# VH-VL binders against o14526r1to248, part 8

Target 1, 248 residues: o14526r1to248
Amino acid sequence: MSYFGEHFWGEKNHGFEVLYHSVKQGPISTKELADFIRERATIEETYSKAMAKLSKLASNGTPMGTFAPLWEVFRVSSDKLALCHLELTRKLQDLIKDVLRYGEEQLKTHKKCKEEVVSTLDAVQVLSGVSQLLPKSRENYLNRCMDQERLRRESTSQKEMDKAETKTKKAAESLRRSVEKYNSARADFEQKMLDSALRFQAMEETHLRHMKALLGSYAHSVEDTHVQIGQVHEEFKQNIENVSVEML

## First folded at step 23 (VH-VL)

Design bb2
Fold by OpenDDE, fold request of step 24:
Structure bb2 (fold): chain C 248 residues (1-248), chain A 122 residues (1-122), chain B 108 residues (1-108)
Amino acid sequence: as target 1 above (248 residues)
Amino acid sequence: EVQLVQSGAEVKKPGSSVKVSCKASGYTFTNYAISWVRQAPGQGLEWMGGIIPIFDDAKYAQKFQGRVTITADKSTSTAYMELSSLRSEDTAVYYCARDTWYEFRSAYFDPWGKGTTVTVSS
Amino acid sequence: SSELTQDPAVSVALGQTVRITCQGDSLKWYDATWYQQKPGQAPILVIYGKNNRPSGIPDRFSGSSSGNTASLTITGAQAEDEADYYCNSRDSSGNLVVFGGGTKLTVL
């Protein structure tokens, strides 16, 4: 993750919006994660039901013939698999609750953060406003300077020169004021933006850590089920092996 | 042609003061600022301060605050830099430069004077 | 106050390209100005603003900036380019001026 404090510098002060936008994606990702897990849970439930049906099919196997006892092996295994998938469904449903709970907490955190960074947004607006005044003030000053230079070259009267100087001085004062306002606004913005950036970064890091934890839980749930499924398959193999041809 | 002509070399004793002048020509003196920069032997450039003559307001680097005084005489288009309580470490070439202050996003110095050598020795 | 940092020395082969970099917090908001100084002479402006060259400065000199850095690039270094190069800018307050420590460029 990039240091957020490095993303708000430049000619255009759009860093705040960019960072804030990034942070706002947190709740969205949380919701999407919940939806994803929900879909997985549905799949597992469907799988469970399908296995149950398969078990029934095995139970309807022809009772006559030497192969008949092996249908019981299929039935038992299918039932066990159905239970494994059902258990996973339950685990995932519980995980969804955790995700949703986190989502609620996240919204509260975001609300608080929004309140805390309002002053930064104001600083952005102030800076934008004063920045727009600078070019005009500068241009006005330059025009006055050019007039003075023209008059100097033309060897105009002292009276005219004095008038021009007065105009230039006024323009200079205006420019100076604009520059001072800009410097002040910039300094304020920089401080507030840095604070906000740090807050955003902390929020994002916390979010990612939490999300990773949830993913860990998801992974463990799936893994545990797979282990159980593996055991069922192993038992199936053993059961088949234990039934000799002579016994059938 | 825009020119900055500085006063001649100075030899001073520790504790004394030196005043260097910079006469500007070839442009309207009040439209630009004058900055002072010194360079000790074998060292880099060091900004001391500057003045915008139209405002009669000087700014100083923190290091020189209280020891340096920068002034401007609009009638003669001359800027002055006075450094007091001289020390051996103040031995340097002192430059004046035209500062395009209205370029507020830059420190735009052009042209430079030829420099004034100030030697502080016991 | 804000400071600008430069490498004290760099070398470039004749006809090659060299970049001299200036770094400082103030460069996030302000532009660097570049000066060339030869022994016994006053500094000469070589680059100002984003990439402006004064009259008399060869086209091989160019300026760039990124983040808290500014760079002077000499494309096709000539023997006469051997000199000290200084960057300056306004400090973080915007009220004062600060210089880099200078970079001595040797042309090999």
Scores: ipSAE 0.792, ipTM 0.952, lowest interface PAE 0.5, mean pLDDT 93
Fold by ESMFold2, fold request of step 24:
Structure bb2 (fold): chain C 248 residues (1-248), chain A 122 residues (1-122), chain B 108 residues (1-108)
Amino acid sequence: as target 1 above (248 residues)
Amino acid sequence: EVQLVQSGAEVKKPGSSVKVSCKASGYTFTNYAISWVRQAPGQGLEWMGGIIPIFDDAKYAQKFQGRVTITADKSTSTAYMELSSLRSEDTAVYYCARDTWYEFRSAYFDPWGKGTTVTVSS
Amino acid sequence: SSELTQDPAVSVALGQTVRITCQGDSLKWYDATWYQQKPGQAPILVIYGKNNRPSGIPDRFSGSSSGNTASLTITGAQAEDEADYYCNSRDSSGNLVVFGGGTKLTVL
């Protein structure tokens, strides 16, 4: 059994409430991740557009002079760099779709969780109600026992003694029935609390695993782009070296 | 003045049975449970079962289920414990105790009988 | 079954304080009751409920509980306190009774 379930036994169920509030933070963090990636995609798109404009500037320098071949190298490199960042923008936009899809699945899971919380809290209320009544049933039984002893001491008629015995037996039956109801309610509460604890723990683990995988996809997309940018830079250096000073 | 008086020591052969009595006095017998607890030489206390005479209803520890019968005779204020198919490991002191069954949160035994020594030997 | 666990032995110096413990899952829901047993004698009740003493039990005996652990404390241990001490309670179902294995208290 998990550490989580073992710590639910607080008088006011504070452990349960803490764990439930913890799982409710999942959808919030999913939305925050989506927002972060959306902002990063906007940054990359802005960069791509700005670089494309700058490439057009290099084209405007091409018609005249012996520098024209070098302006063309600069233009080609600038265009390729703009494309690298545009592709990252597209990868990040696809990743946002994955984050939002997870968010929708998470909503379904949390709806089920809410229903289980209601069932578990209902079991708490049943147990509380029976627990409140048991002292009264116990007291009633003991009062009937005392009445029986008093009548015996007072040398009361056999008819009255038989009546007192019947009352004591009826109170005993009522008490036994209440104790049985208590034991049943306690067992039901214990099982439902354990089931809820295990579900909350599994939900938190699944959420962390999914968020880690989404961050991994983000990191991979950025890594791929860095490789491509490196290739563009090497091509730029090579193309500069390939331009002959003797070419007029 | 609440007392539980148990029957005397017994020596039994393996495979036989023993029936120990516990006579209550000083209180209304039907309003309290009687529990039976045994203790083998050098060992701890072991609950065997009990009866609530007002219901004539007995419960047994799983270990003894099928071998122990606990009964109550309301007319003599006496509870009985019968253990069958005796083995040498059943050699023990057998106690009866008054049990406050109406205390739903506890197993509160007071008073205890003095115990009945049962020796099982061939 | 729901077992109650006790340390098999503890020692205390004369006049000092000792705590005997009883641990089990059922103690979350059910109270422990404490008994003293001297050699050749029947057990006697020393603490019931959480901390009630029957008449005739010295003030130095007290009980407490926390979580699934119950404790019997003897403050100012006397030579006559040397005995075996047992706890009992309801089992996890609430229907049956269980005893701890007992703790032998030695007063030095």
Scores: ipSAE 0.620, ipTM 0.840, lowest interface PAE 1.3, mean pLDDT 87
Fold by OpenDDE, last read:
Structure bb2 (fold): chain C 248 residues (1-248), chain A 122 residues (1-122), chain B 108 residues (1-108)
Amino acid sequence: as target 1 above (248 residues)
Amino acid sequence: EVQLVQSGAEVKKPGSSVKVSCKASGYTFTNYAISWVRQAPGQGLEWMGGIIPIFDDAKYAQKFQGRVTITADKSTSTAYMELSSLRSEDTAVYYCARDTWYEFRSAYFDPWGKGTTVTVSS
Amino acid sequence: SSELTQDPAVSVALGQTVRITCQGDSLKWYDATWYQQKPGQAPILVIYGKNNRPSGIPDRFSGSSSGNTASLTITGAQAEDEADYYCNSRDSSGNLVVFGGGTKLTVL
């Protein structure tokens, strides 16, 4: 993540919108994460049900014949797998609750932040306004200067020269005022944007840390289940081994 | 041709004052600003201040505030820089330059005078 | 007040490209102007605005800016380019002018 305080300026002065937009994506990501986990939970539930069905199928195995005892091995293993996936489903459902709770909290934080950066928005608007006036003021001044210079070259009457000078002076004054306003607006903007940028950055970092933590929880839940599943498979192998051909 | 002609070299005693002139020609004097920049021997350029003659308003670098006075005479198209309470450290070449102040996003100096050497010695 | 910083000295081989950089907070908002100064002479404007060259300045001189930096680039350095180069800009307030410390360019 780039340092927000170093990226809020530019000719278009769109830094605030860019940074704010970035921050606004936080809640969206949270929701998406919840949805993702929800889908995973659904998959696990489906898997669980499927395994349960498989277990039942195994239980319906033909009791006759030498292979019959091995159906019990399948039944037991399938049933255990079903339980593993069911447990994961529950873990993920709980995790979703955590994600959603975080989402709610995040919205509150964002609301508060929005209120606090209103002054920055105002500063942005002011700067935008004064920035738009500067080129025109400058152009006007330059035009007057050019006119004055032309008149000078043409050796016009003193009266005409005086008039031109007066016009130029007025244009100059206008430009000066515009420049002063711009400088003031810029300074104000810079300070407020810096503050806002730092705030936004902090929010984003906090968000990312929280999201990473949630991902960690997700990862651990899945990992634990995989370990259990692995154990079930190991037991299956052992159970098969323990049933000798001579016993059948 | 736009030209800035500066006054001649000055030798001054510590504690005294020096006033350097810069006569502008080849353009309407009041349409541009005049900035003063000095350069001590072997040192870099240092902005001292500037004036927009049409406003008769001068701005100064903080370092020189209270000790430098920049003025402009519109009738003669001449800018002046007076530095008081001279010290040995004030020994430098002093330049005037035409400042395009209406370029508000830049410090655009062109052309420069040839410089005035001011030597402060006991 | 804001300050502009430059490397005190840089070298370039004849015909090669060199970049002189000016850095300062004010450059985030204001453009740098570049001056060339040879010994015993007054500074000469070489680049102003975004990338403007005054009349008489060779096209091998160019200006650029990024963030809080501005750069003067000499593409194909010539022997006569050996000089001190200064950047200046408006300070953070926009009311005053500040110069960089200057960069001595040696052409090898």
Scores: ipSAE 0.787, ipTM 0.951, lowest interface PAE 0.5, mean pLDDT 93

Design bb2
Fold by ESMFold2, look of step 23:
Structure bb2 (fold): chain C 248 residues (1-248), chain A 122 residues (1-122), chain B 108 residues (1-108)
Amino acid sequence: as target 1 above (248 residues)
Amino acid sequence: EVQLVQSGAEVKKPGSSVKVSCKASGYTFTNYAISWVRQAPGQGLEWMGGIIPIFDDAKYAQKFQGRVTITADKSTSTAYMELSSLRSEDTAVYYCARDTWYEFRSAYFDPWGKGTTVTVSS
Amino acid sequence: SSELTQDPAVSVALGQTVRITCQGDSLKWYDATWYQQKPGQAPILVIYGKNNRPSGIPDRFSGSSSGNTASLTITGAQAEDEADYYCNSRDSSGNLVVFGGGTKLTVL
């Protein structure tokens, strides 16, 4: 059996409530991921715009001076950095679309899960109702048995004995039917609780796999940008070294 | 006060059958179930089945389905257990016990008969 | 088939406390009943309905349950308590009866 299945056998069905609460956190965490990525995309876009502004400052500096070739190196590097961060912004915007698509699919699954929760709670209610009736049926049966024994000891007529026996048999039949309802309600409750535990466990596993995949995509996009930034920096260093000191 | 008197010891050949009786006294026979429990030499207790005479309704452990028949005769306050197709492994003491079937959360047996030894040998 | 599991043997020093256990899934819904059996004798009822003693059973015998486990406790064990102890309960359907394999109690 599963971890979640074991939790459902608590004395007050609190294991079911704990498991359901855990499953409900999925859509919340998906929305929080989308919000985080959106904020990161805004940071990257701001950075890109700032680098583009620096590039304009480098191109609008002192024209045709001794250091003009070096200002051009700054301009090119700043433009390329702006582009790196703009591309990351676009990748993150695409990833947000993927996160939101998963979130919509997740809500459809959770709607069906909510219907199952209602059905499981209904099974708890049925079991509780039958459990309350059983002691009364038992007591009624035993009272009829006691009446029957008393009348037999008192040497009553056969007519009265037959009447008491009939009452005892009717109480026995009522009790047997109540026990059958209890056993059926208990079996239904156990099956629904087990089924819910297995489904909730599978939902949590699927959610974690999807979230890890989305985080992996985020990490890959950031890594690609860092590689590009490093390449721009190496190109910048080479361009500085290639500027002739003779023209200075 | 309440008594369950079982029939005497029996020696049987493999492939035959045995019918053990359990006569109840000191209570209203139809209001309680009678259960049958066996115990092989050096082994534990094994529930075979039982009957609630007011319903004439017998239930059997799956191991004994098709080989055991449990009946009750209300007019003599006597329950019977018949085990067919006997094997050497059926050598055991066979107990009857009064069963409080109306206790739906439990199965408790009080009193027990003294037991009937059934020996299956060639 | 057994739905109830008991340890095959348990020992206790004279005057000490011992606990005999019975485990099974059906014990979530149904109470365990305890029987004492001495050699050559029929079992006798010791504890029923979790912790009820029939008349004639010493108050050193008590029962308890938690989860899938029921226990018979003998406080201040006496030499006369040396016997085999069986639990039974209803099976998972509620319609049939199952016995544990029995526990031999040895009083040292």
Scores: ipSAE 0.610, ipTM 0.841, lowest interface PAE 1.4, mean pLDDT 87
Fold by OpenDDE, fold request of step 24:
Structure bb2 (fold): chain C 248 residues (1-248), chain A 122 residues (1-122), chain B 108 residues (1-108)
Amino acid sequence: as target 1 above (248 residues)
Amino acid sequence: EVQLVQSGAEVKKPGSSVKVSCKASGYTFTNYAISWVRQAPGQGLEWMGGIIPIFDDAKYAQKFQGRVTITADKSTSTAYMELSSLRSEDTAVYYCARDTWYEFRSAYFDPWGKGTTVTVSS
Amino acid sequence: SSELTQDPAVSVALGQTVRITCQGDSLKWYDATWYQQKPGQAPILVIYGKNNRPSGIPDRFSGSSSGNTASLTITGAQAEDEADYYCNSRDSSGNLVVFGGGTKLTVL
């Protein structure tokens, strides 16, 4: 992640919007994560149900013949697998609750942030406004200067020269005021933007850390289930091995 | 042609003051600013301050605040830089330059004077 | 106070391209101006604004900026380009002027 404090610089001063937009994506990601986990939970539930059906199928195996005892092994294994997937479903459902809870907290945080950065937005607008006025003020001054130079070259009367000088001075004063306003607006913007950038940075980092933690929980839940599933399969193998042909 | 003509070389004692002049010609003096920049032997350029004659308002670098005075005489189109409490470290070439101050996004100096050598020695 | 930094020295082979860079926080808001200075002479303006050349300055000189940096590029360096180059700009307040430390360019 780039340091947010470096992204608000530039001629168009769009940095605030960019950063704020990035931060607003946080809650969206959280919701999407919840939806994703929900879908996974549904899949696991379906899988559980399917395995349960498979167990029933095994139960319907022909009780006659030497192979009959092995249907019990299939039944038991299928039932255990069904339980494994069901347990994962429950874990994921609990995780969804955690994600949603975080989402609610995140919305509160964002609301507060929005209120706090309003002043920065205002500063952006002020800066934009004063920036737009500067070219006009400059142009006006230059025009007066050019006029004054023209009059000087033409050996104009002192009275006319004085008049031109007065006009130039007024234009100069106007420009100076505009420049001062710009400098002030810029300084204000810079300070506020920096503060906002730091806040946004912190929010984003916190969000990412939280999301990573949730992902970790997700990963662990899945991993644990896989371990259990693996055990069930090992047991299945052992059960088969433990049934000798002579026993059948 | 726009020209800035500076006063001649100065030799001063420590603790004394020096006043350097810069006469501008070839343009309307009040439409531009005058900046002063010095350069010690073998060193870089150092901005000291500037004045916009039309406002009769001077700005100074922090380093020279209280020790330098920049003025302008509109009647003679001449800017002045006075540096007081001279030290050996003030030995340098002092330049005046025309400052296009209305270019508010830059420090636009053109042209430069030829410089005035000020030597501070005991 | 805002400071501008330059490499103290760079070298370029005759006919080659060299870039001299100025770095400072104020350059985020203000443009750099570039000056050439030869020994015993006053500085000469070579680039101002984004990429403006005064009359008499060869077209091999160009200016650019990015972030908190500004650069002077000499495309096809000539022997006469050997000099000290200084950048300046307004400080962070916009009220004062600051110079870089200068870069000595040697043409090999």
Scores: ipSAE 0.791, ipTM 0.952, lowest interface PAE 0.5, mean pLDDT 93
Fold by ESMFold2, last read:
Structure bb2 (fold): chain C 248 residues (1-248), chain A 122 residues (1-122), chain B 108 residues (1-108)
Amino acid sequence: as target 1 above (248 residues)
Amino acid sequence: EVQLVQSGAEVKKPGSSVKVSCKASGYTFTNYAISWVRQAPGQGLEWMGGIIPIFDDAKYAQKFQGRVTITADKSTSTAYMELSSLRSEDTAVYYCARDTWYEFRSAYFDPWGKGTTVTVSS
Amino acid sequence: SSELTQDPAVSVALGQTVRITCQGDSLKWYDATWYQQKPGQAPILVIYGKNNRPSGIPDRFSGSSSGNTASLTITGAQAEDEADYYCNSRDSSGNLVVFGGGTKLTVL
């Protein structure tokens, strides 16, 4: 088995594939986040509309009956809750725009990533090609050395020795070029693997940082709405206490 | 029989130079490299450089670049290593070895010379 | 610093198996070669390539490699195996030769 093939398929190659696979999942996860937030916004809008309809129900029950002041409390609370959820709907729709904008920028970054993968695969092919050349060049050189040493032992003419020496030197030059190509191709492959790994790590860090920021915005929008809902509920409780039972 | 015969021991003063010879016999001198390896007293082996006579091409370890010169005389089948600006730290045994450069990734040194002791002393 | 790292010393009982290791990034691409040196003598070749043993070297010597680590194994160590052992290979460029720091093997 060739030394190149053995090491190419080892830990570095699997690490490269893992990093590249993770990078390719970035746009997918961005789209999934947008879809999730879109569904949440739909839920909030539906809730808001339902609460607005419930407020109308409370309005229809406000004639001069003994319970009329309490129906007004229900109406006000229901209207305010509908507005809270409508505001969250609007915040989530704005957040979807931010997610999609990030998705557009990801497409540009991923084009560069694809070019690096192609370049790395080309480096693998170059290294494989020169690795196949080495055994042939080595054997040719050794054969020329054996011919030269045999002729020297046989006390061959100087003219035939000069011819054998020339053949040996030509084979040596071919072998030296193959060695130089191997060392160059190996170095190029390792550099391209390193550059790609650093690039993929930077892309993943940027993606995770931005996704975390988007999730933080989502969580903050929901929290702000929960605070507002809590305020509506406290007003509701206070308004109930303000209704005098003496009118009953 | 393949042989590498090195020149005799040298005693040198700081600031001078030393030139150690390595005469090869029993094989085609130009087809193998000659490598030079030194070993200070009680220390490990340290590759200094080598030459492939067919190319007249020397390579040097970074530590020795600019201070060592390795040459080969094809007509006498002799390699030389010259170390300049000697210091006491250069006191060592200096070996030459026949190097199978053509094996590339699997290259090895065989045979070795017996070594040349160089002592740098005030 | 050295591109090849060896433990400075290792011990083995007579007849037991010992492994001497050599570690370096260049060993992913270039084979380790192993030399034995006894006091006052020039080194001799023990193992080259992955596991090639020159004539005159006993069968108990073998070599192996995995990743960036190469190993010289002596199965059934003998008193005469007590020596310093050096690995060498090519440097990170593939153009120059480097030696490990050597391992002193003591046979008990």
Scores: ipSAE 0.710, ipTM 0.900, lowest interface PAE 0.8, mean pLDDT 88

